VHH binders against g5egk6r2213to2383. Designs and how they scored, part 25

Target 1, 171 residues: g5egk6r2213to2383
Amino acid sequence: QRWFYKHFPMVWTGRLALKSTEAMINLHLINGSETFLNDVLGRQVTEENPRRDSVKILQRLRLDNGQVEHIYRILTNPEYACCLALSSVNNIENLKENDTNLKSHFIDYLINKKIAGISSLGEVETKFKSARVHVFAPGEIVNRYLSELATSLHDYLQNTDTRYLLIVFTN
Short names: E, the ipSAE of ESMFold2; O, the ipSAE of ESMFold2 at other seeds; V2, 0.75 times the mean of E and O plus 0.25 times the DockQ between their complexes.

## First folded at step 15 (VHH; framework vhh_7sr4_2)

Design q6 (at its last look DockQ between E and O 0.93; V2 from the best seeds 0.00; counts 0 for: unsure alone 62.8 < 65)
Fold by ESMFold2 at other seeds, look of step 15:
Formats: sequence, structure tokens, C-alpha cells
Structure q6 (fold): chain B 171 residues (1-171), chain A 123 residues (1-123)
Amino acid sequence: as target 1 above (171 residues)
Amino acid sequence: EVKLVESGGGLVQPGGSLRLSCAASGFYFSDYSMGWYRQTPGKQRDLVAAIYSGGSTKYGDSVKGRFTISRDNTKNTVYLQMNSLKPEDTAVYYCAAVEITDSSGYEHLEDYWGQGTQVTVSS
């Protein structure tokens, strides 16, 4: 646990939404631009300034042969921000329900439909930069990416049987 | 979130023309298909025309050769040019971001609709 947070500290907590379901998640930056990520999620000039509080999936990307190269470029672009999303520990009273929702309504849903979730975050003048968001469940290209880029993280996730999404902020 | 705003409807005589516009926001417009549907009272919404992210088009049988769908990705806008209008074309026309298979692989997860614009063809 200490190893994970030492290498991948939490950079954001908020709600992930799809249809009528939401789950609280923590994001941990694994590669890309922290500056871009903070521009998109909100710069906090004080501890009390709000950041974006949610990401809503409204579109999808079908996963097929032509998408592997496209997805690889998204995952590895140093101007983007690739994050690991885990169930939020801050939801103590509903932790089990939150973890179940994340698994069934996001992870398993995306796997079964063979899609990535897509969100569009609009610009808010002086506060938030716009971004497109790709939400990936574990799968062939994600596993390849983790095994090649972050072998220790990949081993950690496998050994702990940790449920996760990979969330990438682009543009 | 997803917002679609139609304009350009109105009253026109048979044989006349209208051009409908739909301003879209809340998604990366150029990556997704868009469409126009229409509805008359007591009936379901029917496809009028669709335009895919790559620019290919699809038309309902009753409008082929008379209507043209187009898009301007720099303005996030979809157009429907309606020529040789007939009384049967009288309907509320809806801009649509609907769940349609697109060769780009980027698709809307649900159906999103504008408020509709009335087109009335009468003499």
C-alpha cells in the first residue's frame, strides 16, 4: 500500500458517472503532464477553491484492430495525462457499494460492451481547460501498456487483484 | 452536457426551400455522426438524414434527391437543405446526436435531441 502511494500519489477525487450510476474514484497520475491535468481539473490557489467534481461518460469508443495504435498514442503522449482510477477510500459508509458499482457498472460494463467510455469536459473561462476523457477497463492494450511502461505497477495490480480503470485526459 | 439548438424552420409554400441549422456543443463534434429526424403528430420520429464523421450520408426514402445534409466542423454545425418541399414534409424537425454505428469508432452512448423546429408546407 505504502509502495503504491509513494510512486503514485492521489491527484484527484471525484465522481465517475455512466447512465444512472455513479462511483467515487481516486486518480493517480502514472504518466504525462501534471500541469495539463491540473489545468483541466482546476488549479487550487487555496485549499478551499473547488475543482471539477465529476466526469460523466456520454460517448463511447469501440475497441478493434484499428484502435490499438490510436490508443497507444493516447496512452503514451507526454502532453496528455494518463491516470489510474481506483475506488475511493473516502466513502467509508458506502465503500462496499461503491466498489461493487465501479466493478459492475463501469469495469464489467466496458469489458462486456468492448468499448472505452468517453467524456467531454468543457472549458470554463479562467478556471478549467477543456479536455476529452478516455476511460479504459483492463484489457489487452491496457495490459500491454502497463506491462511495458510500468512493470512494477502492473505486477502490483495483478498480485493484489486490484480493480481499476485507466483514465486519460487529452487535448 | 450535450446541447443541440435548431433554427431555420418556418412556413413555406409547396415547391419552396428551407435550410435548417443545428448548433452542437458538449462533445468533440467532428468525431461523431449527426442526424435530422422529423415527427408528425401521433407518429414516431423518422430518420430524415444522417451524416457520419467521415462525411458520408444517409437519407430517408421520401427525401432522397430533395434534401441534403451537410456539416461544418469548424462551426460545430449540421445543416439540412430542403428543396422541392411538399405538404407531406410538414413536421417538427429534430437535430439528433443518436446512437449510430460510425466507422471512426466514436459514437454517442445515448440518443440526444434538440428542442425541434417546426416546418410547415402549405399554400
Scores: ipSAE 0.560, ipTM 0.807, lowest interface PAE 0.8, mean pLDDT 86
Fold by ESMFold2, look of step 15:
Structure q6 (fold): chain B 171 residues (1-171), chain A 123 residues (1-123)
Amino acid sequence: as target 1 above (171 residues)
Amino acid sequence: EVKLVESGGGLVQPGGSLRLSCAASGFYFSDYSMGWYRQTPGKQRDLVAAIYSGGSTKYGDSVKGRFTISRDNTKNTVYLQMNSLKPEDTAVYYCAAVEITDSSGYEHLEDYWGQGTQVTVSS
């Protein structure tokens, strides 16, 4: 736990939504452009400099065999921002419910349907850059990515049985 | 967040033409299928035309050869060109981002609809 936060400090907290369910999450950048991520999500949390507070899944990407190379390209593009999403520890209200929602309504749902969740974040002039968002549950493609490009993180997540999503912001 | 805004409906004589437009926002338009549906009172919405992300199209039987669906990915807009209009084409026409299998793998989670635009074909 201490190892993880030392290497991957939190860069954003907010709500992840799918249908009628929400979960509070923390994002930890593991690969890609922090500058791009901050342009998309907002750089400061002040009255003059708003941050986005949520990401809503409204589309899906089928994880059929034909998309493996496309998905891997998304995961590895240095202009994108690949983040690990964990249950938010800074939101103490309904902590058990939040963990349950993240597992059942996001992680298990995406695994069972064999899909990635997709969101589109619209540009807001002078405030937010637009982005396409891919939300991946653990699985063969994500495991391959982590085992090849973030071996210590992959070992950590496996050894601690940590619940997570991989969330990638693309342009 | 998905928003669909139709325009171009109205009153037209039999044999006339109309072009419907649907401006889409809230998703990366070029990756997804789009469609036009229509509804007459007391009936379910019927498929008029669909256009897939790859550009292939599908039409309802009653409109084949008369209607053409197209898209402009630069403008995030889907169109329905309606020619040789008949009184039975009178309906409310809806732009739709529908939950349908697309060969791209990118699909809407649910069916999203515009507000509808009235098309009336009458002498």
Scores: ipSAE 0.507, ipTM 0.784, lowest interface PAE 1.0, mean pLDDT 86
ESMFold2 (binder alone), look of step 15: mean pLDDT 77; pTM 0.761

## First folded at step 16 (VHH; framework vhh_7sr4_2)

Design r1 (at its last look DockQ between E and O 0.53; V2 from the best seeds 0.00; counts 0 for: unsure alone 62.8 < 65)
Fold by ESMFold2 at other seeds, look of step 16:
Structure r1 (fold): chain B 171 residues (1-171), chain A 123 residues (1-123)
Amino acid sequence: as target 1 above (171 residues)
Amino acid sequence: EVKLVESGGGLVQPGGSLRLSCAASGFYFSDYAMGWYRQTPGKQRDLVAVIYSGGSTKYGDSVKGRFTISRDNTKNTVYLQMNSLKPEDTAVYYCAAVEITDSSGYEHLEDYWGQGTQVTVSS
């Protein structure tokens, strides 16, 4: 816990949505540009510039047909942002229920369907930069990413059996 | 809320032209493949045309060379230009954001449909 938060600061709290289900999550930046991520999620500089409060999965990318390999270089580009998503402990009182929902309705769903969840965040002038969002459950692509770009985090997650999603913001 | 609203339908003589429009809201329009489908009473919906996020297009065989699909991402609108109309083109035309694969590999998780606009081609 202490090691994780020391090395990977929380950068956003909000709702992740898939179909009719939502889960509260914290995002922790693990690789890439915090500036890019803040531009996408909102900087909350003025009253007129609220931070985004949710990410909605509306598309999918099949993982069993090789398509994700075509974009892997984009996913790993250090000019973009890769986050670890964990159940939000600070925004909801029912931590166990939210963690169970995250596992059953997001992680298990994505694994069973063999897909990444995809969100498209539209540009809003002066407020939000646009981005495509890839949501991955633990698995081969995530293991590759972590092994190449965040080895110490990969070891940590294996040793603690932590429930998580890998969420990558690109444009 | 996702909303697709068609307009531009009507009654036209054979050989005439119509331009359909579909205004989209509630999703990031630029990332979606958009299509036009048509349905006659008692029949299943047929593909008319699709335009992918990258701009490539696909047409049903019966409309090739007569219909042109286009999109304007700044207005979140997809269009169908229909020329040389025939009585067999009479149908309700639906705008859709549907599961259609292209070179990008991104597919809609769910299908979205408009309410439809009537096109009638008769003498």
Scores: ipSAE 0.239, ipTM 0.682, lowest interface PAE 1.9, mean pLDDT 84
Fold by ESMFold2, look of step 16:
Structure r1 (fold): chain B 171 residues (1-171), chain A 123 residues (1-123)
Amino acid sequence: as target 1 above (171 residues)
Amino acid sequence: EVKLVESGGGLVQPGGSLRLSCAASGFYFSDYAMGWYRQTPGKQRDLVAVIYSGGSTKYGDSVKGRFTISRDNTKNTVYLQMNSLKPEDTAVYYCAAVEITDSSGYEHLEDYWGQGTQVTVSS
């Protein structure tokens, strides 16, 4: 836990949504541009300058076709932002429900369907940049990404049996 | 977040033509399939046409040869050119972001619908 937060501080907390199901998550920047990520998510947390509070999955990317290698190359662009998403622990009354929703309705769902979740974040004036969002469960593309770009994190996640998603913000 | 707005419906004589338009937002339009469906009272929505991200098309049997689906990725708009209209084409026509396999690998998670536009073919 100490090692993880030293190297990958939390950069956003909010809701991940799919249809009628939500899970609260924390994002930790793994690789890429913090500037781009902050432009997409918002720079100031105030009522005048609110951050985005949710990411909604409305589309999908098939991971069982021949395009995974091509997508991997565009998702590793250093001008974009790759984040690890972990369950938020700030509501102990809903902790079990939140963990269950994250596992069953996001992680297992994406694995079983062999898809990535896709969200489109629209530009809002000059406050939020637009972004395409890819949401990956553990699997081939995530293992490749972590083994190539974040080997110590990959070992950490396996050794701690941590539930996670990889969430990549692209333009 | 997905928003679909149809236009171009109306009243037309048998044998006439109409062109429907659908403006789309809330997703990266060029990577996804789009479709037109229609519904008469008391029935489920029927497929009229699909256009895939690469431009290939698929048509319902009853409209093949008479209707043409097209898209303009710069305007995030899908069109349905309807020729040789018949009374049985009378229906509410819906633009849809369709849940269907696309060669791009990017697909809508489910079918998202516009509000519909009425087409009436009557003498």
Scores: ipSAE 0.589, ipTM 0.812, lowest interface PAE 0.8, mean pLDDT 85
ESMFold2 (binder alone), look of step 16: mean pLDDT 76; pTM 0.754

Design r2 (at its last fold request DockQ between E and O 0.81; V2 from the best seeds 0.59)
Fold by ESMFold2 at other seeds, look of step 16:
Structure r2 (fold): chain B 171 residues (1-171), chain A 123 residues (1-123)
Amino acid sequence: as target 1 above (171 residues)
Amino acid sequence: EVKLVESGGGLVQPGGSLRLSCAASGFYFSDYAMSWYRQTPGKQRDLVAAIYSGGSTKYGDSVKGRFTISRDNTKNTVYLQMNSLKPEDTAVYYCAAVEITDSSGYEHLEDYWGQGTQVTVSS
């Protein structure tokens, strides 16, 4: 809907990867520093300075009772960048496969394993700052965060049955 | 991209010492466990030693008391000090970032390996 894109414009399009599976996603900044996010992803001023095109999950964070405080610090830190990741609609002919991959190989996988996905983006001099990336599926902690701090967005996602990940860039 | 770069392998006499090093990149080193494995031809890689994010260690039975694993989180480096070397320690030694439970909750999602370095104990 137009309300969503007015309040949360797309800030990045790219591939989310885990092993041999990829899904195209759009990121929308919910909270934190757009300046930091753009330093990490690249500012795309010219063709010679392309943005990063992918984020690959290489590690995991177990989600259990002992991680709640840590995760909330990640989600709420204003110097980080907390983004909503949605399936990209730009690939209309591949939409079914992309949506299926996002659901089964990322969202359901993370939920069933009770983990967050972790990526590390290395610095590239003159192009990209480094960042650690946390990829969260919907769940107790994320739902609490959204219901308390972004109630309108939470309601929107529930009412539209929108599949999403929450992706946080830290460092 | 996870990258593990080993050094320090070579030829030594029985009773000698070697120090292996592994420079790690592509992840936030201090939060993750690291390991050394070794392999002789035709066999599975055997755990030599592991060091967890909190600094606790684990050793294979055949190397206890002779080998010491350590880490330097400021240099993103893991070490294996190998003392009192025996001919049966001859193997390819691998630095590893493997799927192993760690109290930090941060764990490798799959197994990542260094290139391997040959250690040969002459007899």
Scores: ipSAE 0.600, ipTM 0.816, lowest interface PAE 0.8, mean pLDDT 87
Fold by ESMFold2, look of step 16:
Structure r2 (fold): chain B 171 residues (1-171), chain A 123 residues (1-123)
Amino acid sequence: as target 1 above (171 residues)
Amino acid sequence: EVKLVESGGGLVQPGGSLRLSCAASGFYFSDYAMSWYRQTPGKQRDLVAAIYSGGSTKYGDSVKGRFTISRDNTKNTVYLQMNSLKPEDTAVYYCAAVEITDSSGYEHLEDYWGQGTQVTVSS
């Protein structure tokens, strides 16, 4: 756990929403531009600085129709921000319920439907840059990405049986 | 939030024309299909026309040859050009972002609706 946080510090905490369900998540930057990510989500240097508080899934990308190379390019583009999303243990007293919601209503849902979740974050002048958001559950292309480009992280997640999503912010 | 705002409805004589517009926001417009539906009181909403991300179109049988759906991806706007209007076309017209298979692979997660714009065709 200490190895993980040393190499991938938390960069954002907030709500992930899909239909009527929410889960609190922490984001950890794996690859890409931290500057872009901070411009999209807001910088929190004090409690008075604005931050986005949620990401809502309102669209989907079908994964069962030959999207493999498209998705891999999204995951690997250095101008984007690819993040690991984990249950936010630090901010929620009901740890078990939040972890269950993340698993059943996000991870299992996306896997069963064979989709990625899609969000669109609008620009807020002087505060937040706009972004498209792709939310991926673990699976074939995510495992390929992690095994090739973040091997130690992949081993860590496998050895600890950690529930996660990959969330990519694109321009 | 998906937001759809229709405009261009009104009163028209039989044989006349109207152009409806729908301004869309809350998603990356060019990747998704868009539709127009219409509804008369006490009935279900019927498909009028759909336009896919690649520009292909589909029409309800009663409007083929008279109505044309189009889109402007730079303005995030979908249009319905309605020609040769008949009293039977009288309805509330809704812009819709509905769950439709699209070749882009990007699809709406649920059905999203505008508030509707009234079209009335009468002498």
Scores: ipSAE 0.653, ipTM 0.834, lowest interface PAE 0.7, mean pLDDT 88
ESMFold2 (binder alone), look of step 16: mean pLDDT 80; pTM 0.798
ESMFold2, look of step 17: ipSAE 0.572; ipTM 0.803
ESMFold2 (binder alone), look of step 17: mean pLDDT 80; pTM 0.799
ESMFold2 at other seeds, look of step 17: ipSAE 0.536; ipTM 0.785
ESMFold2, fold request of step 18: ipSAE 0.547, 0.501, 0.548; ipTM 0.805, 0.782, 0.795
ESMFold2 (binder alone), fold request of step 18: mean pLDDT 79, 78, 79; pTM 0.793, 0.783, 0.788
ESMFold2 at other seeds, fold request of step 18: ipSAE 0.495, 0.489, 0.436; ipTM 0.783, 0.779, 0.740
ESMFold2, look of step 18: ipSAE 0.588; ipTM 0.813
ESMFold2 (binder alone), look of step 18: mean pLDDT 80; pTM 0.798
ESMFold2 at other seeds, look of step 18: ipSAE 0.578; ipTM 0.798

Design r3 (at its last look DockQ between E and O 0.61; V2 from the best seeds 0.00; counts 0 for: pae E 2.2 > 2, unsure alone 63.8 < 65)
Fold by ESMFold2, look of step 16:
Structure r3 (fold): chain B 171 residues (1-171), chain A 123 residues (1-123)
Amino acid sequence: as target 1 above (171 residues)
Amino acid sequence: EVKLVESGGGLVQPGGSLRLSCAASGFYFSDYAMGWYRQTPGKQRDLVAAIYSGGSTKYGDSVKGRFTISRDNTKNTVYLQMNSLKPEDTAVYYCAAVEVNPSTGYEHLEDYWGQGTQVTVSS
């Protein structure tokens, strides 16, 4: 726990939504541009500068049609922001329910359908920069990415059997 | 929450005109092709008109030349101008978001449909 938060501090908390289901998540920046990520999600400098509170999956990208190289470029681009998404700790009384919900309605769903989830975050009231969001469940491509570029994190997730998504914000 | 809300339906005489509007919220409107569909009892919903975010349009054969679809991406609204209305145009008209722009490589997860608005063309 202490090792993880020392190396990958939380950078955002909010809701991830898919169809009629939501899960509270924390994002931890793994690689890429923190400046870009803050421009997309908003800065909580004051109450006048709000932060986005949710990301909704409305589209999909098939992973079983030979797009391995394209997906890996998305994951590794240093101008993007690649984040690990974990169940939110700010809902302690419901942590097991939220974690189970994240598994069944997001992780297992994406794995079973062999898809990545896609969200499009538009510029709203000129407060947030727009972005395309890719949501990946654990799997072959994500495991390759973590084993090559974030080996210690990959080992940590395997040893602790931690449920997670990999979420990439692109322009 | 994804919502599509139709308005502008009603009773009109043959040869008359109506303008339908559909206000969209809860998704990135500019990614989607928007459409109007219609349904009479016991039949499948038929495409009336569709419009892509770049402005390209498609019309059903029975309405071409009489109906015009348009959109305003800044207001997240799609419109259907219906002219020279005929009794066979009587139906419930539905606004829909059923297709993501093909250049993205993405696909929508679900179709989004409005509740429908009744159009009745009767003398």
Scores: ipSAE 0.337, ipTM 0.658, lowest interface PAE 2.2, mean pLDDT 85
Fold by ESMFold2 at other seeds, look of step 16:
Structure r3 (fold): chain B 171 residues (1-171), chain A 123 residues (1-123)
Amino acid sequence: as target 1 above (171 residues)
Amino acid sequence: EVKLVESGGGLVQPGGSLRLSCAASGFYFSDYAMGWYRQTPGKQRDLVAAIYSGGSTKYGDSVKGRFTISRDNTKNTVYLQMNSLKPEDTAVYYCAAVEVNPSTGYEHLEDYWGQGTQVTVSS
């Protein structure tokens, strides 16, 4: 039934952006430190700007030249945070468009280009810590990650044909 | 939102000095080579100076020895010290982030530009 949400509750909702396209996503912590993730994304304690509301892909990393293999230990470091990103249902009027944007403009784009999306989130004193953000579509390195560190989740995603991104927050 | 905000422009006499500042936000400043460009009406933007995160610099030929670019990664700010100003230095000066430092292993998707600050060198 709702096995996924019991084991990996949502920890953040916000916009993922690439060029002129946005998709609303929910993040679910898969591995690493929830404290680190909250320090990066912020905590809502007031109606002021209490947490980040978006992550924008501003850079890319090629996946077909072996560069990502050198950072695999950083991606798996339990001091950081690895999240699964799923389409958000917070705006039912735009649900179909949101799913289309996530698939076409993020997942398929990253797969076809053979790249990871990169965001760099700057520190804002007392509110947000800085982070490097790697955004991966399903593929070789993600399958390796899930097979080694989250086998039950990997099986779940394959059996349900779930549309997702893997989003890793580091540093 | 990515923002580059220039300040410090104005009117100055020939031989005078100005210091331009550019405050950056909305991206990881340390990843980028930062630059100053200038444009006169009807012409393309020309590189004035660029500075990489590690401190290496490049200058346009017409400003070497007179202008100095610097950056403060802790304040996300890039500066242009302009000395011995000449009438031909009159232009709109733009701050830009147009290249990711090669040491990062990443490539940028878009160039970022400020709105510009007017520098006028005249008696």
Scores: ipSAE 0.331, ipTM 0.634, lowest interface PAE 1.8, mean pLDDT 85
ESMFold2 (binder alone), look of step 16: mean pLDDT 77; pTM 0.762

Design r4 (at its last look DockQ between E and O 0.87; V2 from the best seeds 0.00; counts 0 for: pae E 2.1 > 2, unsure alone 62.2 < 65)
Fold by ESMFold2, look of step 16:
Structure r4 (fold): chain B 171 residues (1-171), chain A 123 residues (1-123)
Amino acid sequence: as target 1 above (171 residues)
Amino acid sequence: EVKLVESGGGLVQPGGSLRLSCAASGFYFSDYSMGWYRQTPGKQRDLVAAIYSGGSTKYGDSVKGRFTISRDNTKNTVYLQMNSLKPEDTAVYYCAAVEVTDSSGYEFLEDYWGQGTQVTVSS
């Protein structure tokens, strides 16, 4: 649907990884600093100005132990970058496999475990800033954010049955 | 990739001191709890000391009062100061990033261990 891409153009494409499973994703900035996000991820892959090609989940944060209010505060900080992650595909065969991996190995996994996925992106001097990455599946925190701050986006995602993650970059 | 590298082990006489270091990389060090464990051949690894992300510490009964764990978040390094060493302290000492978190809530999906450093207390 053209409405979504008109209002939330893609800002990054790359791999999301957990253990041995990968899914290609597009990030769309929802809230926060595009400058910060570009400093962390890069814009174009060159020798002088490379772009990160992946985010690997190595850690977790439990969501069922009373930290919901703290995590929500982090999501709304305008100095950080809050993105919607959607499946990234080139053709129909890649779409089915990639969408299946995203659903079963990321979205359903995070929901069933009641966790956020966590990645640490190390600084690379002169090229990338360091960042902490929180990966959320749809659920209480994400629904609250979208209902309060982006109701039209929330309705869009529900009406189109779109699979997504919310990915927050902080420092 | 998560990497833990121990150093500072060696041979020391009873009553002596050693300082172990563990350089950590591949994660946001300041948010995570770290520990030192030791192992004698044929036995399980025992907790020696842990330091939580908030700075509080825990020690095994046999080392309390003699060993001190500390961390330097600017160097991503955890230390174990070992004083008044005894022959019973002879072991391989391992740095670990394990599920020892109760203030920050951040946990590794897997346990991470260093390769170990030998400490020998003998005359």
Scores: ipSAE 0.288, ipTM 0.667, lowest interface PAE 2.1, mean pLDDT 84
Fold by ESMFold2 at other seeds, look of step 16:
Structure r4 (fold): chain B 171 residues (1-171), chain A 123 residues (1-123)
Amino acid sequence: as target 1 above (171 residues)
Amino acid sequence: EVKLVESGGGLVQPGGSLRLSCAASGFYFSDYSMGWYRQTPGKQRDLVAAIYSGGSTKYGDSVKGRFTISRDNTKNTVYLQMNSLKPEDTAVYYCAAVEVTDSSGYEFLEDYWGQGTQVTVSS
């Protein structure tokens, strides 16, 4: 765990929502632009510049119809921000429910439907830049990406059987 | 946050024209297909026209050649230009973000409908 946080410190915590279910997550930037990510999520330096508190999945991208090249372009563009999303530990009282929600209502749901979750984050002029958000569960494409571009992280996640989503913010 | 707001309905004489607008928000509009549907009492909603994210279009048989769907991605707006209107075109028209086949692979997780706008063609 100390190795993971040393290399991939947390950059955001908040709610991920799908239908009527929420899960608290921590994001860890693994590739791309931290500047872009901070512009999208907000920098909590004053009360007038708050951080976004949630991402809601309302759309989907089918993964079973030749989207591999498109998805890979999303994952590898250095102007975007690619994050690992893990269950938040900041709320230990609800830890089991949160972990169950993340697994069953997000990870397993996306895998079984063979889709990525899609969100749109609207611009707020002085506070937040807009972004398109792609939420990927573990799977063939994500595993290929991690094994090629973040080998040590891929090994860590496999060896620890860590539940995760890959969340990419694009403009 | 998906929101669809129709406008432009009304009463018009046979042979007349009307233009419907649908303002959309809450998603990356340019990536998604959009549609216009219509419904008369006691009937299912019928597809009137669809416009795909790439700009190609599809029309119901009864409106082909008379209606034109278009989009303006800078205004996040879908339009339906209705010409040569007939009494059988009388219906409530709905802007919709529904599962429309799209080569991009982007789809809505649920069906989203506007409130509808009444079009009445009568002499």
Scores: ipSAE 0.366, ipTM 0.703, lowest interface PAE 1.8, mean pLDDT 84
ESMFold2 (binder alone), look of step 16: mean pLDDT 76; pTM 0.755

